# VH-VL binders against q9yfq1, part 21

Target 1, 117 residues: q9yfq1
Amino acid sequence: MLPVNPRDLEKMMRRLGIKVEQLSADEARIVLGSGETMVFRSPTVIVMRAKGQPPMVYLVGDYTVEKPREETAAEITEEDVALVAEQAGVSMEEARKALEESGGDIAEAILRLKGEE
Key: E = the ipSAE of ESMFold2; O = the ipSAE of OpenDDE; V2 = 0.75 times the mean of E and O plus 0.25 times the DockQ between their complexes.

## First folded at step 24 (VH-VL; framework fv_teclistamab)

Design aa3 (at its last fold request DockQ between E and O 0.42; V2 from the best seeds 0.00; counts 0 for: pae E 3.4 > 2)
Fold by ESMFold2, look of step 24:
Structure aa3 (fold): chain C 117 residues (1-117), chain A 123 residues (1-123), chain B 108 residues (1-108)
Amino acid sequence: as target 1 above (117 residues)
Amino acid sequence: QLQLQESGPGLVKPSETLSLTCTVSGGSISSSSYYWGWIRQPPGKGLEWIGSIYHSGSTYYNPSLKSRVTISVDTSKNQFSLKLSSVTAADTAVYYCARHERRYGWYKAFDIWGQGTLVTVSS
Amino acid sequence: SYVLTQPPSVSVAPGQTARITCGGDDIGDEYVHWYQQPPGQAPVVVVYDDSDRPSGIPERFSGSNSGNTATLTISRVEAGDEAVYYCQVWDDYDKHYVFGGGTKLTVL
């Protein structure tokens, strides 16, 4: 099986033509196809190389899974609604609706409202 | 085309510090693909790697010289430098700067070399 | 320390083929690079990764590497090929670049 100390492992792998390098890492992250991220804190990172083959990287350690950050529409504030209503000459409710339809973009909301004159 | 040029004093007294600079032109020292190295050749003898530096400041030194060597980089000047302390006559050599890359964990050839500068250590 | 061994010299007549060897234990497991150093000049890589040529190096230069021997082959040698040739590997155990002692190619 695996030797007791790192030098013996490296000697064994070298006899097989395999280069072994252990890296110091504070963190490793694997972004999955689902958008979730595997987060390893202080993992053992081992790189193995052999001539003519792709390098292999082994991450050894515990990990947690982070969910992707949900994107949210910009927060629509009462101040934003009031600004749109003032600039476009419309009611607060009409301004709020235009802001919601423009994803919180004040300039776009005003342009939409003025185009409906 | 990328070029390397060594500069620095050609004469250094024993026990002093040898100090050289390599200027990179025709390309950026900040490349993620390349390391910047120093290699020396005593008169009539072979090549000896001294060390290399990545643009982030990470250094790698020949174990036989490590206690006396400092390599540094100044990305704003597109330069990297060598200091070799406590020199003796044995440190008399032509000093080259050279570029190499590391790809897939393999340290690759020195594909671009400076012209070299002779440094003589003499009283 | 890993050691690379080259013959001190090789002599060939113009138009013939020169073969320069680089010996090392299991050197076939390493990528070998070859440098040409003409008199008074900086080295120039002529073969890298055992057998690849940089742009601008004529195909007369070729390389091979297996077992304990890497070989630089120069076919149809010309007077301009006269130089010292160095082989080089990265010693992954001791983490440093190792150069052979150099082979002086003389074109008779």
Scores: ipSAE 0.291, ipTM 0.692, lowest interface PAE 2.7, mean pLDDT 88
Fold by OpenDDE, fold request of step 25:
Structure aa3 (fold): chain C 117 residues (1-117), chain A 123 residues (1-123), chain B 108 residues (1-108)
Amino acid sequence: as target 1 above (117 residues)
Amino acid sequence: QLQLQESGPGLVKPSETLSLTCTVSGGSISSSSYYWGWIRQPPGKGLEWIGSIYHSGSTYYNPSLKSRVTISVDTSKNQFSLKLSSVTAADTAVYYCARHERRYGWYKAFDIWGQGTLVTVSS
Amino acid sequence: SYVLTQPPSVSVAPGQTARITCGGDDIGDEYVHWYQQPPGQAPVVVVYDDSDRPSGIPERFSGSNSGNTATLTISRVEAGDEAVYYCQVWDDYDKHYVFGGGTKLTVL
């Protein structure tokens, strides 16, 4: 909860030519330029609008920061290598290399191998 | 140049549904900033907003007419339509379709209008 | 419901200045738009966003908005300015457009 009475805030902002709307949200996510994501649970959302200006949105509440999912190098299994080798008609070594280059994506690995023919 | 044109029957019987279509030409109805609205004017009276629609299908209606009004959009035909159910003599008016913008959370003026079409409700 | 109040009529002689008011609670906090409607024609925006003018509208048309009153000013009035003028706002509370009752401008 905002320490200021919502009515008082609205009145104060009106004097500045700013319209204030308070909304409730179940969740808010902000993807940062760093790749991290700020996650708010049940935040209060305050929208401020002034004539001739872009609106401002405030999220009020606690938040957590999630790191970008490290592309877990999909564990390339021997079964995956065998599948790629069979489908692309290449050796197990070539298939493994293609899978490693494709981050474990079987479809992409096959396409890469077929494109080299 | 973008133009709007109303079309539909000029006569409707009481208790029936008034149906009008607005055809947009010279531009796409799927513009990101614009809404498409209906306004009516009874003879010798003022203007009354009926409702507006965004190309996604999101609608706003006049609270006094909400229960009887349906506005729809057909992006493939570049048209939007008005249905007003259970009409009475009070619904006799010139009906206009028009365009308005929304920017920075503000709903703007109707900057382009159709010529309007008279719809008379009579037995 | 939000209500906009306009005088029903204003009369001016050619060359004089006409002022049409639009009253509403805290209307200065809202964008006000003005429409001109000649007899038998569709409305046309003459002033939007309180004081901005569309292309093709003469500089004789101007608008202001503060407190509880918006005003459309037409300087050097001409016979062709005779029309009904409407003010309009968007009401955020009820989420609908509101028109004033209209003001008939008569050029004497």
Scores: ipSAE 0.675, ipTM 0.862, lowest interface PAE 0.7, mean pLDDT 94
ESMFold2 (binder alone), look of step 24: mean pLDDT 92; pTM 0.934
OpenDDE, look of step 24: ipSAE 0.508; ipTM 0.780
ESMFold2, fold request of step 25: ipSAE 0.241, 0.241, 0.147; ipTM 0.677, 0.686, 0.646
ESMFold2 (binder alone), fold request of step 25: mean pLDDT 93, 93, 93; pTM 0.949, 0.944, 0.937
OpenDDE, fold request of step 25: ipSAE 0.655, 0.615; ipTM 0.850, 0.816

Design aa4 (at its last look DockQ between E and O 0.45; V2 from the best seeds 0.00; counts 0 for: pae E 2.8 > 2)
Fold by ESMFold2, look of step 24:
Structure aa4 (fold): chain C 117 residues (1-117), chain A 123 residues (1-123), chain B 108 residues (1-108)
Amino acid sequence: as target 1 above (117 residues)
Amino acid sequence: QLQLQESGPGLVKPSETLSLTCTVSGGSISSSSYYWGWIRQPPGKGLEWIGSIYHSGSTYYNPSLKSRVTISVDTSKNQFSLKLSSVTAADTAVYYCAKHERRYGWYRAFDIWGQGTLVTVSS
Amino acid sequence: SYVLTQPPSVSVAPGQTARITCGGDDIGDEYVHWYQQPPGQAPVVVVYDDSDRPSGIPERFSGSNSGNTATLTISRVEAGDEAVYYCQVWDDYGKHYVFGGGTKLTVL
């Protein structure tokens, strides 16, 4: 397609009854049926409108995919329990309980145990 | 039911600033689809759009008036306002506030109007 | 700037059909709105988006829009229809609302 200055392009689209508008956007998110989210940072957003047609929105730019925030059960190993017990100065059973309550996060489990009376 | 009411002085001297307020009742000025406009009508003449504002403060002005117009919104008072500077006799008109919408990117009709207030600019 | 042209006046007998035109370059690509303004009153929308009626507006008010002309049609005109009628669009390229000059409907 030949290069066209913005004024000539606007007039050309106008003859076709198509209105083109560029929007300022900081972020766009598309939540997919899979539960994943496409995240566009600072995309170019182009809205095309014509009478009698569904509106169209074009997102132009790079995106990342985020997994849904569902906490997965972290595997708690006997090594993890022993580390927490040693660092917090508690029994293996107390360390296991703290790890379970912390979703397997060793640092959080230690902090919980050290903050207790 | 959404209602609009203009208020402000009915007489302004030439070269001064015309200042009007529109009070919104029966609904919120902060509605996500609503735009708030000012339209004027000189006696015996047609309608002229002055400008519109969105509750975020974003404004749109008639190019012929843009250098003299300020429209503002106060969401805490549910009000929006018009200031028109450097007035002359040509600015004598009935001033209306009105509501319109934006849907699917289209700006729609002015579907709710205030009663209108006559502002006279005279020496 | 974009201009909407209306006839200054239209006269019809009671019971007849009034047609009020609104001319503009490619106005068929815009949504046209129509306002009725009785003497001494604020305007009231009678047709919007070319052909839609607000609640409470009788179906004898209708609109059409194609090419370079939009038309407000009032069938079975009554004396109470005597008013000034304005057409209006949003000029998306100029970023402003444009009103026609108004048409005074006289019921003879």
Scores: ipSAE 0.269, ipTM 0.681, lowest interface PAE 2.8, mean pLDDT 88
Fold by OpenDDE, look of step 24:
Structure aa4 (fold): chain C 117 residues (1-117), chain A 123 residues (1-123), chain B 108 residues (1-108)
Amino acid sequence: as target 1 above (117 residues)
Amino acid sequence: QLQLQESGPGLVKPSETLSLTCTVSGGSISSSSYYWGWIRQPPGKGLEWIGSIYHSGSTYYNPSLKSRVTISVDTSKNQFSLKLSSVTAADTAVYYCAKHERRYGWYRAFDIWGQGTLVTVSS
Amino acid sequence: SYVLTQPPSVSVAPGQTARITCGGDDIGDEYVHWYQQPPGQAPVVVVYDDSDRPSGIPERFSGSNSGNTATLTISRVEAGDEAVYYCQVWDDYGKHYVFGGGTKLTVL
């Protein structure tokens, strides 16, 4: 559908009042509403612009789909809760909540609790 | 109300570097839609765009001046600056700083201007 | 490089209509901006994006753009309209702003 010759393409699109720019990219990523990410390696990027219109961008190339990182709910131990409580100076209940919100990451939980001060 | 004011020496010797600063008041230089540009006008001649900068530091320069021009931004001072190296008498001009925007990849008009400052290149 | 061509001067009698042209290859595909520069003053936008007018600019100022020519029209010209007028575009291919050479409007 598209002319092989970039000059011919440009000429054709110009007749339609569309400016075409071809760019080279190392990588392109599209985060989908599903949480998945389309990853293009070394795609050709075609930008089409028309006066008064938002630009249209075409990615040309193969892509892979990456699934969202399954947050492995790290088992929160009572020892972890106690550690966070002691380090952040908060109650065991508050520490547990922070750990749950941080996916079991002790360092992040402590930072969250300290940031609320 | 957004205002721009140029400052710097009005006299520069040949082969030296012209240095100007534009101070932005009445608004933030870090506004997402704003670009900051320099335009000059030799006495009795037309307008010439020198270059523009975004608050992130991204720059565009006039190809005819690119090798000699450096534009920078200081967000902490709400200022952006122009340096033009290896000046000659041909660089004598009124220098303006100005604001413009970008929409859908289109760079728009310079809608706010400083009053301009004359810089004379003379030995 | 992209070039904008303006007549060096235009003369008009008070109350008449002045038209200042700006020529460029396929300029109709670009947004054209117009500046008014009175003697000894900084330029001021009078028309932007071909035909839009900033707040505070009289309705006497209008713009059009098609084909290879953009036009600034000043109706009911007044003595205070005497100035140099510049057209401008952003050249997407050259990635730079381009000014016309300017047109001196003289009110007779």
Scores: ipSAE 0.295, ipTM 0.741, lowest interface PAE 2.0, mean pLDDT 92
ESMFold2 (binder alone), look of step 24: mean pLDDT 92; pTM 0.939

Design aa5 (at its last look DockQ between E and O 0.52; V2 from the best seeds 0.00; counts 0 for: pae E 3.2 > 2)
Fold by OpenDDE, look of step 24:
Structure aa5 (fold): chain C 117 residues (1-117), chain A 123 residues (1-123), chain B 108 residues (1-108)
Amino acid sequence: as target 1 above (117 residues)
Amino acid sequence: QLQLQESGPGLVKPSETLSLTCTVSGGSISSSSYYWGWIRQPPGKGLEWIGSIYDSGSTYYNPSLKSRVTISVDTSKNQFSLKLSSVTAADTAVYYCARYERRYGWYHAFDIWGQGTLVTVSS
Amino acid sequence: SYVLTQPPSVSVAPGQTARITCGGDDIGDEYVHWYQQPPGQAPVVVVYDDSDRPSGIPERFSGSNSGNTATLTISRVEAGDEAVYYCQVWDDYGKHYVFGGGTKLTVL
């Protein structure tokens, strides 16, 4: 919380034509351009609104940064390659390439190969 | 063109539940920007907001009616409904369904209205 | 509860300018919307967000909002403008829409 009396703050901001609303949230998440996610637990949310302007939102609280989930490159097995090759009617080499491009997703690999036909 | 149409019984007995449905045509009720509301007008009197619903099911009710009001949405039928329980003669009014937009944290005007339906509470 | 105050009636001669006021505490900080309701008809927005006008509404209709008073102005009033006009705001504190009591505009 801001160390100022919420009522006084509201009054001050109203003089500036700004409406202030304080909310409680269980969680707030901000996905950054880097792929990381800022996670706030039980933050105070302060919303400031003015006519004709987009709202400004302040999150007050501690946060952690979560790393992007490393896409565990699904181990492409020879069995997976064979399955994709058979289903898509392509060579083992083509199937392997499609699986690699699809991150090991068999269904997606098959769809990619069939779409190239 | 988006249109709203109210439907339901025009006569309700005291202590019973008033039930109305608003059918949306010419567009989908599922919109991230729009709320769907009910407004009533007793004969010869002004307008009173009853409540609103978002397609997610989130509702807002007039505090004076909150205990008696239930608004619901059926996206499959492109409809939203009003239930008002324990009605009295004071609930006799023309009932309107309408739409409004929420943008940048502001609530805007009811820009589309139904034609309204008269509901009379009488024994 | 937040209250909007309108005069119950306003009379104007054809061709003249009608002004309908809507009073509320710090109403200038709120977006005000205006509705026209002809007898026996549903309301129609004539001014929204203080001063914006919907498509199809004549330029004769305009709105302003400052301090404790919003005003709907209808210039060059016509017989067809005779109706009840309502102002409206969203009350953030009460979390509900509030209508004024309505103003009956009579064209003399």
Scores: ipSAE 0.519, ipTM 0.779, lowest interface PAE 1.1, mean pLDDT 92
Fold by ESMFold2, look of step 24:
Structure aa5 (fold): chain C 117 residues (1-117), chain A 123 residues (1-123), chain B 108 residues (1-108)
Amino acid sequence: as target 1 above (117 residues)
Amino acid sequence: QLQLQESGPGLVKPSETLSLTCTVSGGSISSSSYYWGWIRQPPGKGLEWIGSIYDSGSTYYNPSLKSRVTISVDTSKNQFSLKLSSVTAADTAVYYCARYERRYGWYHAFDIWGQGTLVTVSS
Amino acid sequence: SYVLTQPPSVSVAPGQTARITCGGDDIGDEYVHWYQQPPGQAPVVVVYDDSDRPSGIPERFSGSNSGNTATLTISRVEAGDEAVYYCQVWDDYGKHYVFGGGTKLTVL
């Protein structure tokens, strides 16, 4: 069983010729082929290197899995919401929901809100 | 073709601060994978590593010099610098700037060197 | 403090093989680099990562590293090979570059 204590780990790995470097990070993200992202908050990052081998990076900590965001959510601004609300004659809450459902398309969001009338 | 050139005063009085600049040409000092260091060589003697930049804003220094050494980067001028405080005659040397590469976390050879500049510490 | 030990000099007749050693505790666990410094000139890398040659360095220059000794080998030595040769490692535990004391190669 490998010790988690950095000093003990480094001593054990030194006998095997393995260099250990511990980093701290605010966040680590792994974007998977599926489009999902593993998100580590404040992980401990351990880099292990041995001569003649590619380096190994270990992330230690809990993670969550984020599904791909709808691209329109990243494109929706408060200015856009205000525009939809004004043009469609609805509340900011209704406008935001319509924009989210329309993939950020202002014209589609307005038409959708008018079609529900 | 990347080149390094040291510049600064060739004569410094004892107890003052030695200040050198290395100008990088033919490449960017901010390019990934390449980092920068200072090495000196007293006349007729061997090479002594002074310090290196290993990360944005981070440095390692020779323990024997650490209390007197500062290395910094000016990306707008494509330069990095050396300051060595409280100099004595023992600090008389040829000072080199040099480039090294980091690959897969390894610190590799100094593969490009400046021509060197002699700095003499004398009254 | 990690120390690299080189012989101060090596003398070899032209056409023969020069071997320059670099001793260090477990140096085989480190990548060793070798620099040639001709008189009055800046150092130039001749072997890096134990045994690799930069472009423009003839295959007469080779290197090996195992156990406690790294070796730079120069075969068919020429007068133009006269220089001081330095070995060098990065001490990952001490976080500093270490140079050997240098070996003066004299071609007789």
Scores: ipSAE 0.251, ipTM 0.686, lowest interface PAE 3.2, mean pLDDT 87
ESMFold2 (binder alone), look of step 24: mean pLDDT 92; pTM 0.946

Design aa6 (at its last read DockQ between E and O 0.48; V2 from the best seeds 0.00; counts 0 for: pae E 2.8 > 2)
Fold by ESMFold2, fold request of step 25:
Structure aa6 (fold): chain C 117 residues (1-117), chain A 123 residues (1-123), chain B 108 residues (1-108)
Amino acid sequence: as target 1 above (117 residues)
Amino acid sequence: QLQLQESGPGLVKPSETLSLTCTVSGGSISSSSYYWGWIRQPPGKGLEWIGSIYHSGSTYYNPSLKSRVTISVDTSKNQFSLKLSSVTAADTAVYYCARHERRYGWYKAFDIWGQGTLVTVSS
Amino acid sequence: SYVLTQPPSVSVAPGQTARITCGGNYIGDEYVHWYQQPPGQAPVVVVYDDSDRPSGIPERFSGSNSGNTATLTISRVEAGDEAVYYCQVWDDYGKHYVFGGGTKLTVL
């Protein structure tokens, strides 16, 4: 009953009043609520429309996921620098540099400094 | 209020190129929702769609005329134009510019029309 | 190529109802638009998407579309309704707008 040939499927859908259109696309991107993006390269894009219904868009193909890449550093305070310097046994300048390299992560900065003995 | 106005020569000699411009006023031609079309009507006869253009420059044409038609847009002047090459007496018509939408893949009605301009093809 | 067929003319007495048909294969699957063109004037849309009416068009203009026939109905016709009426669709397979041949409404 269900056609396995794409041409036969289109003919069947037309008889049901469903319009099928394949679009030429080099890329499709879906930005998710998480901030991640699904990236389809050279997908098959199929649009289905019928009177009284919202349009449907089908993306067929492999995709990759691009994660949000945010270059953020935690706010580094003089209190943080002093804590790192005390715990790692280093100067304030060395502690500040380690915190900057660690994106403001105190525990990571301490571990890096202790590994440089 | 948005208005469309056709302009161009009213007389064109056979084998030459018919050239018309439509000026959009009271609104922007660069709207993402709207397409800009040309429709003609030979005297005493019916309406024939010639083609339409989106502000990006993307065009689509009546297949029966496609080989002779060029539609272009100049967004800086808020205008779009029609060129129809190799004209004959059969191309004598009132030429209208008109606006239509495309929503969710549906091509919609022509909701705003120009007044029309008669172009006569005669020696 | 998709063809829309309209009767060439319809005559109706003032105050009566005019019905103008537009025939096409599976036209019920298309959105049909109707244009009024008074003598010497540009067309104006009076019904779009089968049955919707633009602002400023009297409610006595209505439309329907089912099967192979769309119909423009004008109730309580007035002398000012005398015009040529065109139906129109977008042909998805042919990728072009198609107009019917037009119907001249004569108000007797």
Scores: ipSAE 0.292, ipTM 0.694, lowest interface PAE 2.7, mean pLDDT 88
Fold by OpenDDE, fold request of step 25:
Structure aa6 (fold): chain C 117 residues (1-117), chain A 123 residues (1-123), chain B 108 residues (1-108)
Amino acid sequence: as target 1 above (117 residues)
Amino acid sequence: QLQLQESGPGLVKPSETLSLTCTVSGGSISSSSYYWGWIRQPPGKGLEWIGSIYHSGSTYYNPSLKSRVTISVDTSKNQFSLKLSSVTAADTAVYYCARHERRYGWYKAFDIWGQGTLVTVSS
Amino acid sequence: SYVLTQPPSVSVAPGQTARITCGGNYIGDEYVHWYQQPPGQAPVVVVYDDSDRPSGIPERFSGSNSGNTATLTISRVEAGDEAVYYCQVWDDYGKHYVFGGGTKLTVL
């Protein structure tokens, strides 16, 4: 909760020519340029609008920062290699290479191998 | 040049549903910043906003008419429509369709209007 | 409900300046738009966002908005300016557009 009475905040901002709207949200996520994500749970959302200006949105509450999901190199299994080899009609070695290049995506690996024909 | 044109019956019986369509030409209804609205004017009286619709189907209605009003959009036909149920003599008016913008959270003026169509509610 | 108040009529002689007011609680915090409606015609925006003019509208038309009053000013009034003028705002609380009652401008 904001330490300031919402009505008082509105009055104060009105003197500055700013319209204030307070909203409740279950969750807010901000993807940062660094790739990290700020996650707010049950934040108060304050929207401020002024004539001739872009609106400003404030998130009030505690937040956590999540690191970008490290693309876990999908563990390429021998079964996956065999499947790709069979579907694309290539050797096990060629299939393995295609899977490695596709980050373990079986469908993409098959498409790459078929496109080389 | 973008143009709006109202169409529909000019006479409706009491308790029936008034139905109008606005056809947009010279541009797409699916513009990202624009809403499409209906405004009416009883003879010799002022303007009253009925409601507006975004191309996604999101609607705003005049609270005084909300229970009787339905606005819809057909992007494939580049049209939007008005339905007003349970009409009475008080619903006799010139009905206009018009376009307005929303920018930076502000709802803007109706910058393009149709010519309007008179709808009379009479037995 | 939010209400906009306009005088029902304003009369001016040709060449004079007409001022049409639109009253509303804290209207200065809202964008005000003005429409001109000649007899038997659809409304046309003459001033939007308090003081901006659409292309094709003469410079004689200007607008201001502060406190509880918005004003449409028409300088060097011509016979062709005779019409009903409406102010309009969006009410954020009620989530609806509100029109004033309209002002009939008569050119004497």
Scores: ipSAE 0.621, ipTM 0.822, lowest interface PAE 0.8, mean pLDDT 93
ESMFold2, look of step 24: ipSAE 0.274; ipTM 0.691
ESMFold2 (binder alone), look of step 24: mean pLDDT 93; pTM 0.938
OpenDDE, look of step 24: ipSAE 0.495; ipTM 0.779
ESMFold2, fold request of step 25: ipSAE 0.264, 0.208; ipTM 0.689, 0.674
ESMFold2 (binder alone), fold request of step 25: mean pLDDT 93, 93, 93; pTM 0.949, 0.945, 0.944
OpenDDE, fold request of step 25: ipSAE 0.601, 0.605; ipTM 0.808, 0.811
ESMFold2, last read: ipSAE 0.283, 0.274, 0.239; ipTM 0.688, 0.681, 0.679
ESMFold2 (binder alone), last read: mean pLDDT 93, 93, 93; pTM 0.949, 0.946, 0.950
OpenDDE, last read: ipSAE 0.616, 0.608, 0.611; ipTM 0.816, 0.814, 0.816

